# Designs tried in a protein design chat: VHH binders against O-phospho-L-seryl-tRNA:Cys-tRNA synthase 1. Part 2

Target 1, 364 residues: O-phospho-L-seryl-tRNA:Cys-tRNA synthase 1, of Archaeoglobus fulgidus (o30207)
Amino acid sequence: DFINIDPLQTGGKLTEEARQALLEWGDGYSVCDFCTTGRLDEIKTPPIHDFIHNQLPKFLGCDVARVTNGAREAKFAVMHSLAKKDAWVVMDENCHYSSYVAAERAGLNIALVPKTDYPDYAITPENFAQTIEETKKRGEVVLALITYPDGNYGNLPDVKKIAKVCSEYDVPLLVNGAYAIGRMPVSLKEIGADFIVGSGHKSMAASGPIGVMGMKEEWAEIVLRRSEKYKNKEVELLGCTARGATIITLMASFPHVRERIKRWDEEVEKARRFAAEMEKLGIKQLGDNPHNHDLMFFHAEVLYEISKKAKGGRFFLYRELKSRKIHGIKPGLTRYFKLSTYGLSDEEVDYVLNAFKEIIEKYS

## First folded at step 6 (VHH)

Design p17 (from o3 with D99E; framework vhh_7d4b_2)
Fold by ESMFold2-Fast, scan of step 6:
Structure p17 (fold): chain B 364 residues (1-364), chain A 121 residues (1-121)
Amino acid sequence: as target 1 above (364 residues)
Amino acid sequence: QVQLVESGGGVVQPGRSLRLSCAASGFTFSDYWMGWYRQAPGKQRELVASIDSSGSYTNYADSVKGRFTISRDNSKNTMYLQMNSLKPEDTAVYYCAAEYEWSYSGDFDYWGQGTQVTVSS
């Protein structure tokens, strides 16, 4: 059977409870947090409402939470709510494309905080401060965004110090935790930021698209403002939260997710062991060192050299891994690639390590 | 004083049943997530089953699903693990664990001392 090391999928694998929930509640217009009619009467208002309004805020360490159609829509809701003519958002250079595109859609000008050079690719509080200061000369900075961790290197920036920097410049901070929330402990209150977003289908063992959004009470009146005509409907959510079976899968997986974050230290140790063994093969883990996340970015000069002479060229690595029942590295990548060890057993980790060893030996 | 006390372990033949109990004291039991872990000689500690503070949600390891049932009685400050169709592979020390439901520490707050379960002929 196949082992999946794709960072996009390792944290989104459904629990058995979530699979059963998806099957049971997949029919038509099945779920929303305000509409409980027909078959929805079988799900009392408290299960959905309590999850969104009581359980999620406690889990995220915030005052107010919502579910959305993915983290991208949560980011757009915040950005659109804060947008002003000719205003700016400052975001890190390691951001996901959807953060950039959400800002464009909201009509915001974008300033990128540069990352440091090879091999670290770090976003520093100092570069954040400098970018905010420079951008304020061009216009009002209505929001800052930090990716925690980023989806390429798996770097965990000093988010508490970045929050302090943003506060000193009187700029609210949005933490994009798509690869953190549901994998590791994260608290908005402990960070000292204003907004936090997560991805259920990436990191909370839920069917996609589903996201979570948390915020300080002071922002709720702005971001979650209600329709003038429909008093129970929130403008940025176009009335209701994310609708359908995805909310139920998130709820079904949520107890498991609360429990699995308790094992985060084990996932970090697993990632570090994996990286140390890869280093023995001449494959270097880049970014944070020591590494503090399951998502890792590698520099594999040895694999790049093999690709120059191997049958299949740049696709040799993809083909060799697939023949060994390993999914997750993008076809054509050899010199640089990312992968995740999240949720793998020790036996699965060893199998993947041995696969890389055998591939290198085959072409030596 | 906070404590978790396991009981109900022992030696049993394959195919038979045991029921483990975990008696909790010194904290508000109904606010805590509860779980059973086990550790066999020379192996890592693994989660067997868990139950949320209300008892509405349960979770099981694949190796015990369909054979073990976790439950709790908040009025008695006690959690149970009903173990049916026991196999030699279930031989381990079983630990009771508790965490405040909204803890962000990433680890359990309290652990019991463990109870030995041995499945042999």
Scores: ipSAE 0.000, ipTM 0.106, lowest interface PAE 24.3, mean pLDDT 87

Design p18 (from o3 with D107E; framework vhh_7d4b_2)
Fold by ESMFold2-Fast, scan of step 6:
Structure p18 (fold): chain B 364 residues (1-364), chain A 121 residues (1-121)
Amino acid sequence: as target 1 above (364 residues)
Amino acid sequence: QVQLVESGGGVVQPGRSLRLSCAASGFTFSDYWMGWYRQAPGKQRELVASIDSSGSYTNYADSVKGRFTISRDNSKNTMYLQMNSLKPEDTAVYYCAADYEWSYSGEFDYWGQGTQVTVSS
């Protein structure tokens, strides 16, 4: 009933097929790619093993892929596998907190690539190169991570040039595509990076937590190394991939996801139209311009000024939007906020635009 | 059902202080945004100060900023307004208000009965 503009949820809306799969396979431990007896024998469309080992690598443009318990497990598996005493990871300043925390857990020192200032907030190949060069003076750099796009501004850095920079410094690159994989076309081989991570519950229309991990063949022996005792179990995944209904919802949504990424140009056009109309209301889209993603960050001085006079103070915008059945902007935000147009119809986009227009007119 | 009871009002000389309290019952206090409103004779009711459910964020009317402090104690289901350096212009009936922070209703507005604050020399 509500129109959802929360970037965390717009790409994770379940397909009808995924909802039915969740109901059918929601009972306890129901699925595993290494456990194919009893009720698990019924999971044949596609077979779980074929999905992970054949379909997913083709989709990600990589040699080897796995399903994980969220993007955070995938990032930790890579970081932990490459970690050495006193070693460093170089990651962009726009990274998700789970990237930083995964590095801390892996015992890695962290160097942040700074973003440019207002209004762009960009991660440049030049800043990436400088940070790697400086960090190498302090210790071994075992991994670089780029967030593509970031979860606040929706910026799409020049990932191919960043991959080239990392290659020139002999540093492997992990692309965190939590807001890209399942929304837009992405290929590890075309980027020229070493690892890629996606989030099923953010961008692949799956129930969470579920993530995907892809890598070049050369890294598989290291990252996916097997247990000494249990030869079919991988150490970094604590045995095997995700269990239960989450992987089945991912698989059920997968045909839809493969098809929807082909329409990415329509989502970008929708976002640009939305941003242009917001600017007519005095609400400026920050970050990349022209914008190339559905996730957008706005600067709204007009709404900030209204909050000074409105009875509800800083909560006026949240209340006005909620009364119009729009959710996704955090309560209390007026001057700066992010939102997503992913998957909205043109009518829903127009409804949201009209809501902002009416709110501004009401208080003007 | 929902009850908000104000206390601490009274007559006070300019430059002095008063502390208002609002005791809440009949709802989960820690889920509610809280505020103090006032209404002077011949004026519309205006927001004086507000505080979010956690107590981390506060908002003040320009006329009271630096003089008044809003706070809350979720363990006691009570909200406070510390009013320092009181002026005759602060004379009004002060109302405690509650609004459910995470509700889907746009019309939440629970009010106390009000407490009179008079600043006179």
Scores: ipSAE 0.000, ipTM 0.205, lowest interface PAE 14.4, mean pLDDT 87

Design p19 (from o3 with F108Y; framework vhh_7d4b_2)
Fold by ESMFold2-Fast, scan of step 6:
Structure p19 (fold): chain B 364 residues (1-364), chain A 121 residues (1-121)
Amino acid sequence: as target 1 above (364 residues)
Amino acid sequence: QVQLVESGGGVVQPGRSLRLSCAASGFTFSDYWMGWYRQAPGKQRELVASIDSSGSYTNYADSVKGRFTISRDNSKNTMYLQMNSLKPEDTAVYYCAADYEWSYSGDYDYWGQGTQVTVSS
């Protein structure tokens, strides 16, 4: 009954088909595309192997795809496969911490592409080129990573130009689409990048952790290399792709996810309407303008000033929203916060807008 | 116990650079607004630069804009001030300050001990 505006959850809400699949196939056994025997052989709509090896590559616009234990495993698999002694990865400053930590775990040196200043926080092709050029003076750049969109501002950088830049410097590019794949149309081939990763539990209406990984055929020989002893097992996936009921929930939600991305223009217009109405309340949407994603970052001086007088202090906003059955803004945030309108009805959007209006009027 | 410990101060010639660091402990650093203030002898304390808890908003005094850059690393509980093109007028004790989103009194919750920056004529 609560309206959830948490960007981590808006794209991850399970379909009814996924909930039923979780109950039916949630018994405590491993499920993978290499182990399709016994009861798993009964899954024919589609068979697990067909989903991973035929439907998923088509959806991602790539040659080869896998499911993983979250986007984190996918990023690590790529980074670890390409890692060399003293080598560098160039990644955008707006990246998720798990991208940074994956690079550290892979033994890669990290160079961050700076974002532009307030209010845009943009990752530009020019800054990408400059960072690659400077980093090449320090060592070999084995990979670049762009977050598309980022999880802070919801910015959609010019990923095609960034891919062109990386190609001109002979650096492969990994697109982190954790907030794109399953929400909006994304194609690796159309972007011109080398790898793409997504998050099923954030953006594909699946139980977590579940991720997807796509790549060009030329990289499959390296990233999906086989064990020396177990010739049918892939080293970076520790033998098998994603394990357990998470893949079954992803598969069950997939027809709905495939259809919902066709309505991305409606989600963008919804976000823009929401931002325009917030602006009338003195709450400014930061980042890309016009905004092109459901995840939005706001600057709210008006709410910050209220927090100085409210009995709840910095927690007043969280408490006021919770009393109105709205979840998703981190407790204690007032001046700056992010939220998502993904999947909300027009009535739910209007309810949230009215809640912010009432809160401001109450303390005016 | 709450501690803010500044480092990186010293004596430099005009036109040179210094980087100040502020190491925080005893509180949840990522929930706090951080700032650099300075105070020259016989003058009031002035804000040099501030940065919000997320690092997404920065503010600079007009006198340092374009020369100084504030940043933070929430994983290291540390805030930095990169000071370029230093001028004799930048000579002051520099203080690290922390405020839980913002002070109702207009004062910061926590202050460091200060670090001396001297730009020789």
Scores: ipSAE 0.000, ipTM 0.114, lowest interface PAE 19.4, mean pLDDT 87

Design p23 (from o3 with S103L; framework vhh_7d4b_2)
Fold by ESMFold2-Fast, scan of step 6:
Structure p23 (fold): chain B 364 residues (1-364), chain A 121 residues (1-121)
Amino acid sequence: as target 1 above (364 residues)
Amino acid sequence: QVQLVESGGGVVQPGRSLRLSCAASGFTFSDYWMGWYRQAPGKQRELVASIDSSGSYTNYADSVKGRFTISRDNSKNTMYLQMNSLKPEDTAVYYCAADYEWLYSGDFDYWGQGTQVTVSS
C-alpha cells in the first residue's frame, strides 16, 4: 500500500486485464503481425493483426503503425532509415538521453534546440526555426525531433506550431510522446508531424520494454522497407521484434487505455491542485505555468535548507517520505525534484500533500 | 576513517544458534541503513537482512525468513544478526554493510572484512 509518485512508473502500472493476460498468455510465444494462427488465434481482445493494422493507427491518428521493443527501437528505426553521410538531426535540449544516443548510433550529427532559462525551460517554435536555419548551413537536416512532453519538467511545447515550422523548412518531424501516448489524447494528423513514438511500459499500462511507432503513409516505404529475400519482413525492425508477453499485456490494457485518455482533463486538474498546494508550502512548480501534465518539476529551497540541518542530510526527504509509504522521488534530491500525480485518487493526493506539510513542520 | 568489525562467527552444529555483531566507527551510525550479506564458496554474494536507521523497518531474504532476526543499538553503534535453526546451507562468510542511501545505487557504501560461519558436525 505504497503511494507511487515516480513519473517513470505511474502510467505503466498493469491493468487487472493485463495481469490476467500475462499469466494466461505469458509463455514464451513469439508474436508478430503475421503470427495470427494456432495459439495466437485464441487471443480475443484484440486480435494481434487488427490491433497493429487497424486499432493502433486509429489511436495514434496516423496512417501506419508498428509495435517495437521500446520507444528506443522506434526512434532508431526512423533515424537509421533517414540517415545519410554527414547529415544532421535537430532535437530539443529537453530530449531524453535515448534520443541523443539513437542519433549517435545512426551516425547523425546532432544540433540541440536550446530551452529558455529558469523558471520556464521552454522549447519554443522560434528557437526551433533558428536552430534548423543555422544547422542547414552546416549540412542536410534529415529529421527533427520534439519531446512531447519532456521527462524532466513535464512541459508540453506548442507542437502544432513546431510541426508547421518543420514543414516550412521541408524537414520531417518525429514526436517523442513517451509520456503522452496512453495518458492524454494525441493525434499525429492533428499535430501535422511525420512520425510519433510512444512507450507502452511508461504510459500504456504494459510490461516493458514495449513501444509504438506511427507514421504518414509516404514514409512507410522508406522506414518499413522489406527484406529482399523475406518479403514479409521489415529491415529496420529486423523482421519481427515484439515478444509475446509484452505485446499481449499492451493489447489487454488497450481498451482501458483508450478510455482513460478521455479523462485527461481530470489528471491535469489534479496536477494543478497539487502544484497550488505545494506553492503554499514554499515549493515552486517550474516549467509550464499553469501546468498541463501530470509530470511536474519543483524547486524546494525550504527542503534544501532543512537538508543542511537534518540528521539524514540530503537523504532526509527520501527517508521521511518512505516512512510515510510514499515512493518516487529520487533518493538524495531535496532542492529540485520531479514527481507525477498520474492515477492517484484525491485522497492519495491529499495524503502526499500532508506528508510534505508534516515534514516541513517537523524540521521548522 | 570508516570501520565495520564483525564478530560472533564460528562452528556450530545444525539446528543451533549464533549471534553476529557488527561494531561501527568513523561515521554517524544512526544515520545509516545496515545490512548483512553472505558469500558461500563457489556462490555469488547475497543480501541476508537489512535494517533502517531507526530500527523500525527490516527486510529478509526468503531463505532466512522466520529463522534470522536483525536488530541494532544506536547508542552502542552496533548491529546484530540472531541466527536460529542453522542449516548447513547457511555456511558462508557473513559481511556487515552500511548504506547512507538504502539500495538506491543497488550496493552498500561501506563493508566489513567478514566473519566465517560454519554449520557442520
Scores: ipSAE 0.000, ipTM 0.109, lowest interface PAE 18.4, mean pLDDT 86

Design p29 (from o3 with F27R; framework vhh_7d4b_2)
Fold by ESMFold2-Fast, scan of step 6:
Structure p29 (fold): chain B 364 residues (1-364), chain A 121 residues (1-121)
Amino acid sequence: as target 1 above (364 residues)
Amino acid sequence: QVQLVESGGGVVQPGRSLRLSCAASGRTFSDYWMGWYRQAPGKQRELVASIDSSGSYTNYADSVKGRFTISRDNSKNTMYLQMNSLKPEDTAVYYCAADYEWSYSGDFDYWGQGTQVTVSS
């Protein structure tokens, strides 16, 4: 069937355990620590409470964890909790649009840490420090956010040094690990940051929308504060934000996910092999080099030149790949595009590489 | 939260077998990733084998691959290391370790006190 190289989808394929859990537990359940009565009380491996309060904090390397309605809601919960009049958030220029929009929704002013130029597109600790220092002249900086890795280039910035910078300026740091958590080893404690956010449906083999949020104990009173009237409900999470099917599939996939991250070096080697073979075709991998993630961004001047003469113009690449049962390159992109090799077999990687080779040869 | 006790060590001749056991108490064993580490005289501690909470995924050091087998019985709260074709180079103190998170560096939350394995003629 189809090979999927879409970075948004490669880490989100359900495990067989998650598919079975979806069939068994897919009725319209509400879930949380305070409402697992009835049929949900039959779930013993693990119990929902143990997953959220013991297994998830261990996995994230943090003191306190929650599940959320996707990574976007986790980011908003942190930003809204820390927001105050005329305050600023400092975030990297490579951030996902949902980080920027969450800050707008929280009423925060936004300062972007600039990336370096072509071909590296790096977020450096030095640029992070400069942006914080300059922003502090305009107002209080209540939060910094680093995207680790970013969803465009797959760059893994020096997040430990960025955390040290934020600490030196007395600014809490949120690590957006939507493309890291569930794909690669990540620990909030090892990084030295304050908050970490993941995406279950992008990188943890779960049905969406579902996210995970981890934090240091000191932030729990602020971010996880309870309703004045409904004392068992956390204000920022709107009570019980995760719905039955999404959390059940996350839990069912979790044993597989925590084991697959141990094979991260194999995914990195696979990505590097893919990039090296693409280079032989005249397609250059941009960003970190050597590359350290499955998400890669390419500059394909050869494909751009072909698009000028090919039937279908700029849509030729999308059509050629689709005819070869490959999904994942956005329609109309030829000169620049991103893709992911996460979870592909060596045979599938070779098939994709051969498809690009055949396409280039066809139009030569 | 969990206490680990190793057993099954001893003195054995090259080419023979030993089975190490690690018994867990104090908390539900089935929630933990587990591993065996060893420390030979004058050397740093190294990972020998690891096993996930379900027992379906295992990993081995290249030096023991094909000779050692890690397994677990969650109903008995016990993890095992079956050591076949033992060599003098396998002489070390063997440690049982447990955590929710795998650690290649050996930074597990829970450790046993170790059991001596000596392979000599």
Scores: ipSAE 0.000, ipTM 0.111, lowest interface PAE 22.3, mean pLDDT 86

Design p35 (from o3 with A98K; framework vhh_7d4b_2)
Fold by ESMFold2-Fast, scan of step 6:
Structure p35 (fold): chain B 364 residues (1-364), chain A 121 residues (1-121)
Amino acid sequence: as target 1 above (364 residues)
Amino acid sequence: QVQLVESGGGVVQPGRSLRLSCAASGFTFSDYWMGWYRQAPGKQRELVASIDSSGSYTNYADSVKGRFTISRDNSKNTMYLQMNSLKPEDTAVYYCAKDYEWSYSGDFDYWGQGTQVTVSS
């Protein structure tokens, strides 16, 4: 019964429907979109095949979609499919380590698009263009990746302009929407990119690991290419989509997730109110301003100063929050930290704000 | 507010030694990973050595392994780099760096002003 402000978990909290589905169907049942005549076809909320092949593409704004064993598998499938000798991928400096590691595993050389300095930490279309241009002098650029938003600052770069830049350089773009898909409205077609990836356990109220992957029809024959021997099995997925309890919870949560993204403007307003109140305490929200996401990065000189004299040292903030049943800030962080307000009630937001106020007053 | 002040650089002949020092202030030194970066003319900054908060675990770039030793004295808020068997290729400005307290990857958020090390005549 703690209030959770960890960005990794706020969008992944299971719905009641997902909890019920987990209890009913979680006993090691295997499900996939190529096994549509099995006993698990009794699952009707939604039906497995309809979910993957009709509902998910419409939700992502793409032609073709799959579920994967986490966003990691989706990213690797795209990267590995496009990889060739001495080729490069261009990705933003704010990317998750799993994007970098997937590129390494695919045998791709990596060029990072630099972020701007304090306080914005932005990935700009201009820096994206510069990095692509410079990297093309070293070798073929087979893919670009943008993290939308990033998991550090919660910044939403101008993804439509970045997609236009990539198109002008004839480079396909993969949008990593691990913190967007299932939280906010997002459409591959509206962005103008080639691939989109989401994380069910971060942002779609599902048990992990589960990911979603969407793409344009033209890429499906490459990325979802079939085995020579097993005509209905896809090489990059080692046969078929994700299996087991994870997809069952994703499907059960999906009607709620489709509905909740319509209230994204309320989540943005909540985040902005939280940031404005934190500013009154001397804690500054960094990155995009005004902020456009629930994930926020703060600079807290006041808490850093307290950590120098508090008995608990750098761990004082973690301990004070924990004693108030608030978790989600990593133990030892004081000067800089990230948090999420996603899915919190107004009362929960006020409780967290009051906790920071009381902590600062206690050590003043 | 965070201040990192390097010292101990200079001009030395190949094969000789230098000891760099970094005096840290404005944060709880004993709680953070610390590191040494270097930058030669026309090159990007590279991590040379890093040391954990307790001083028990160290990492080195392959180019300096066996020649350089990183250490720290938490009672004095000071980090050191002992550089032995110096080569012309070690010529660079050496920067003391402090880890991001929010970083799960160990990204360094601050560099000092740097100290020049020149290995030649």
Scores: ipSAE 0.000, ipTM 0.172, lowest interface PAE 17.5, mean pLDDT 87

Design q02 (from o1 with S103G; framework vhh_surovatamig_d1)
Fold by ESMFold2-Fast, scan of step 6:
Structure q02 (fold): chain B 364 residues (1-364), chain A 121 residues (1-121)
Amino acid sequence: as target 1 above (364 residues)
Amino acid sequence: EVQLVESGGGLVQPGGSLRLSCAASGFTFSDYWMSWVRQAPGKGLEWVATIDQSGSYTDYVDSVKGRFTISRDNAKKSLYLQMNSLRAEDTAVYYCARDYEWGYSGDFDYRGQGTLVTVSS
């Protein structure tokens, strides 16, 4: 009954197939690409091995893919595999905190590529090149990371030009597509990068934590290297990948996810229409313009001014939206906030737009 | 350094009363709207009450209207919450919070460490 506009939740809503799979396979079965005996032999939609080794690489546009315990494990596996004493990773300033923390855990020094100022908050190929060049004076750069899109502004940087820049400096590139993979078409080969990471519970209609990792063949020998003693166990995955309900729900949702990304242009049109209508209310969409993602960041001076005199102060917006059965804007945010239109019907979009209009009119 | 220090929490019987206090330092207290927010065990943050700079305007979440009173003393740089007719559902950690000037963040502008209120027999 509630409309949900929270960017963390809009792409992770389970399909009916995933909900049924959760009920059927929610028991504590250990399940992975080589555990196909007994009860697990009954999992046919898709078969686990085919999903990981054939369907995922094709979907990601890469040579080799794995399922991981969240995007966090995938990023750490890459970073840890490439880490060397006193080495650097160059990552964009719009990165998720988990990218920064993964680099710290891997023992890498971190250089941040600056974003441009208000209103664009852009990560440019030029700033990426400058940061790599400056960081190489301080030590070896073993990896670059670009967040595509970022989780705050929903910006889609020129990832093909960034990949070209990284290639020219002989630095491998990891594309963090936690808000792209499962929402929009993404291909590692078309981008020209080395690694790609997605989040199943954010963007692939799966129970969390679950992630996907893709890479070029030449990196598989390094990142997916096997245990010295246990020849069928991969070191960076601590032997096995994700288990139980999370991988089963990802697999069950996958046919639907593969089809829904074909409708990405409809989601972009929806987001642009939403932003244009918000602008008429004095609420400005920041970041990329025209916007190319469902995740949008707004500057709402009108709502901030209302919050100074409204009952409930800064919490007035949260209360007004909740009373209208809308979830997704964090309590206390008024001047700046992010939201997502992903998966909303046109009627739901119009309802949310009308809610903002009514709220502003009420306090005028 | 901005600091907000809550006090006055404790164990109270249903129907009882408590008065929470918040001592503010490190900023011009009289320039800011102030709020009380709470977090019940296992739940998210809930706004409870707000008060303007002068103390002339107040507002409350519906569940506490008529039972709770927010007030402030700008000379003492203190915020108060008088809680009457307490119910088991009022059990929470209560935080004194300074409202954002610019309204953007995943967190409060500033809040204290909280004071626990337990309503039980």
Scores: ipSAE 0.000, ipTM 0.218, lowest interface PAE 15.2, mean pLDDT 87

Design q03 (from o1 with Y100S; framework vhh_surovatamig_d1)
Fold by ESMFold2-Fast, scan of step 6:
Structure q03 (fold): chain B 364 residues (1-364), chain A 121 residues (1-121)
Amino acid sequence: as target 1 above (364 residues)
Amino acid sequence: EVQLVESGGGLVQPGGSLRLSCAASGFTFSDYWMSWVRQAPGKGLEWVATIDQSGSYTDYVDSVKGRFTISRDNAKKSLYLQMNSLRAEDTAVYYCARDSEWSYSGDFDYRGQGTLVTVSS
């Protein structure tokens, strides 16, 4: 009965097919590309091998794909494979903490591409080029990473121009598409990058942790190199890492996800309508304008002023929204918050807009 | 519009001292908690020190406790960081930052352009 506007969940809501698959296949079955035996041989829609080796690469627009234990493992696999003593990774300042932590774990030095200031928070190809150029003076740059979109502002940088910049400096590019893959059309080949990663539990209607990784053929021999002793096992995946219900739900949701990305223009128009109506209430959408994603970041000075006098203090907004059966704004946030309209009906969007209007009017 | 302008960075020898200043404009400075954050070469943004609206409460990252002192002058709309016993590991770009209200995670809604501090013999 609740309307959920949490960006972490809107793209990860399970399909009915995925829920049925959880019930049928939830008994602790180990499923992977090389370990399909017994009852798992009966899974035909799709078979695990066909999903990973044929359907997933086509969907990502890449040559080679794998499933991983979340986007985190995918990023670490790439970073660890390319890491060298005293080498650098250049990544955008809007990156998810797991990108930063993966680089630290891989032993890479990190240079951050600065975002522009309030209100845009943009990652520009120009700042990317400057950061690569300056970092090359300090050491070898083995990888660049762009977050597309970022998880705070929902900004979609000019990723094709960023890919061209990276190529001109002879630096491979990893596109972190955790909030793109499964929501919107994304093609590694069309972008011109080297690696792409997605998050099944954030954007592909799957149980977590589950991720996807795609790459150009030239990188597969390095990143997907095989064990010296176990010739059918890939070192960076510790053999095979995605097991059980997570991969089964990803596969079960995949036909729906493949179709829903075709309606991305509708989701963008929905987000723009939502932002325009919030602006009429004095709640300003920050970041890209016009906005090009379902994840939006707002500046709500009016709600901050209410929080100074409301009985619940900073928690008043969370409580008012919850009383109206709306989840998704982090408890305690008033002045700045993010939300997502992904997958909401027009009626649900109107309900949320009216809730904000009623709350502001109540405290006027 | 909100502006934060840092100054006072430079080259200093290990064991030396520097005082950073930040001039604030475009908001009621005395209403906000203020912080200093830094970014060392090859590292991410690290919170260094925080001060409340009145200057009665301060907090510091463990590596600078006893060496750095954060202070403010609300009449002058200025924030300061007195850095003593500087170490090579303190080399970083230092940013003046306005704390987002109600943040327990150390989120900042505005920061300046930064001032470079290099500690080298």
Scores: ipSAE 0.000, ipTM 0.135, lowest interface PAE 16.4, mean pLDDT 87

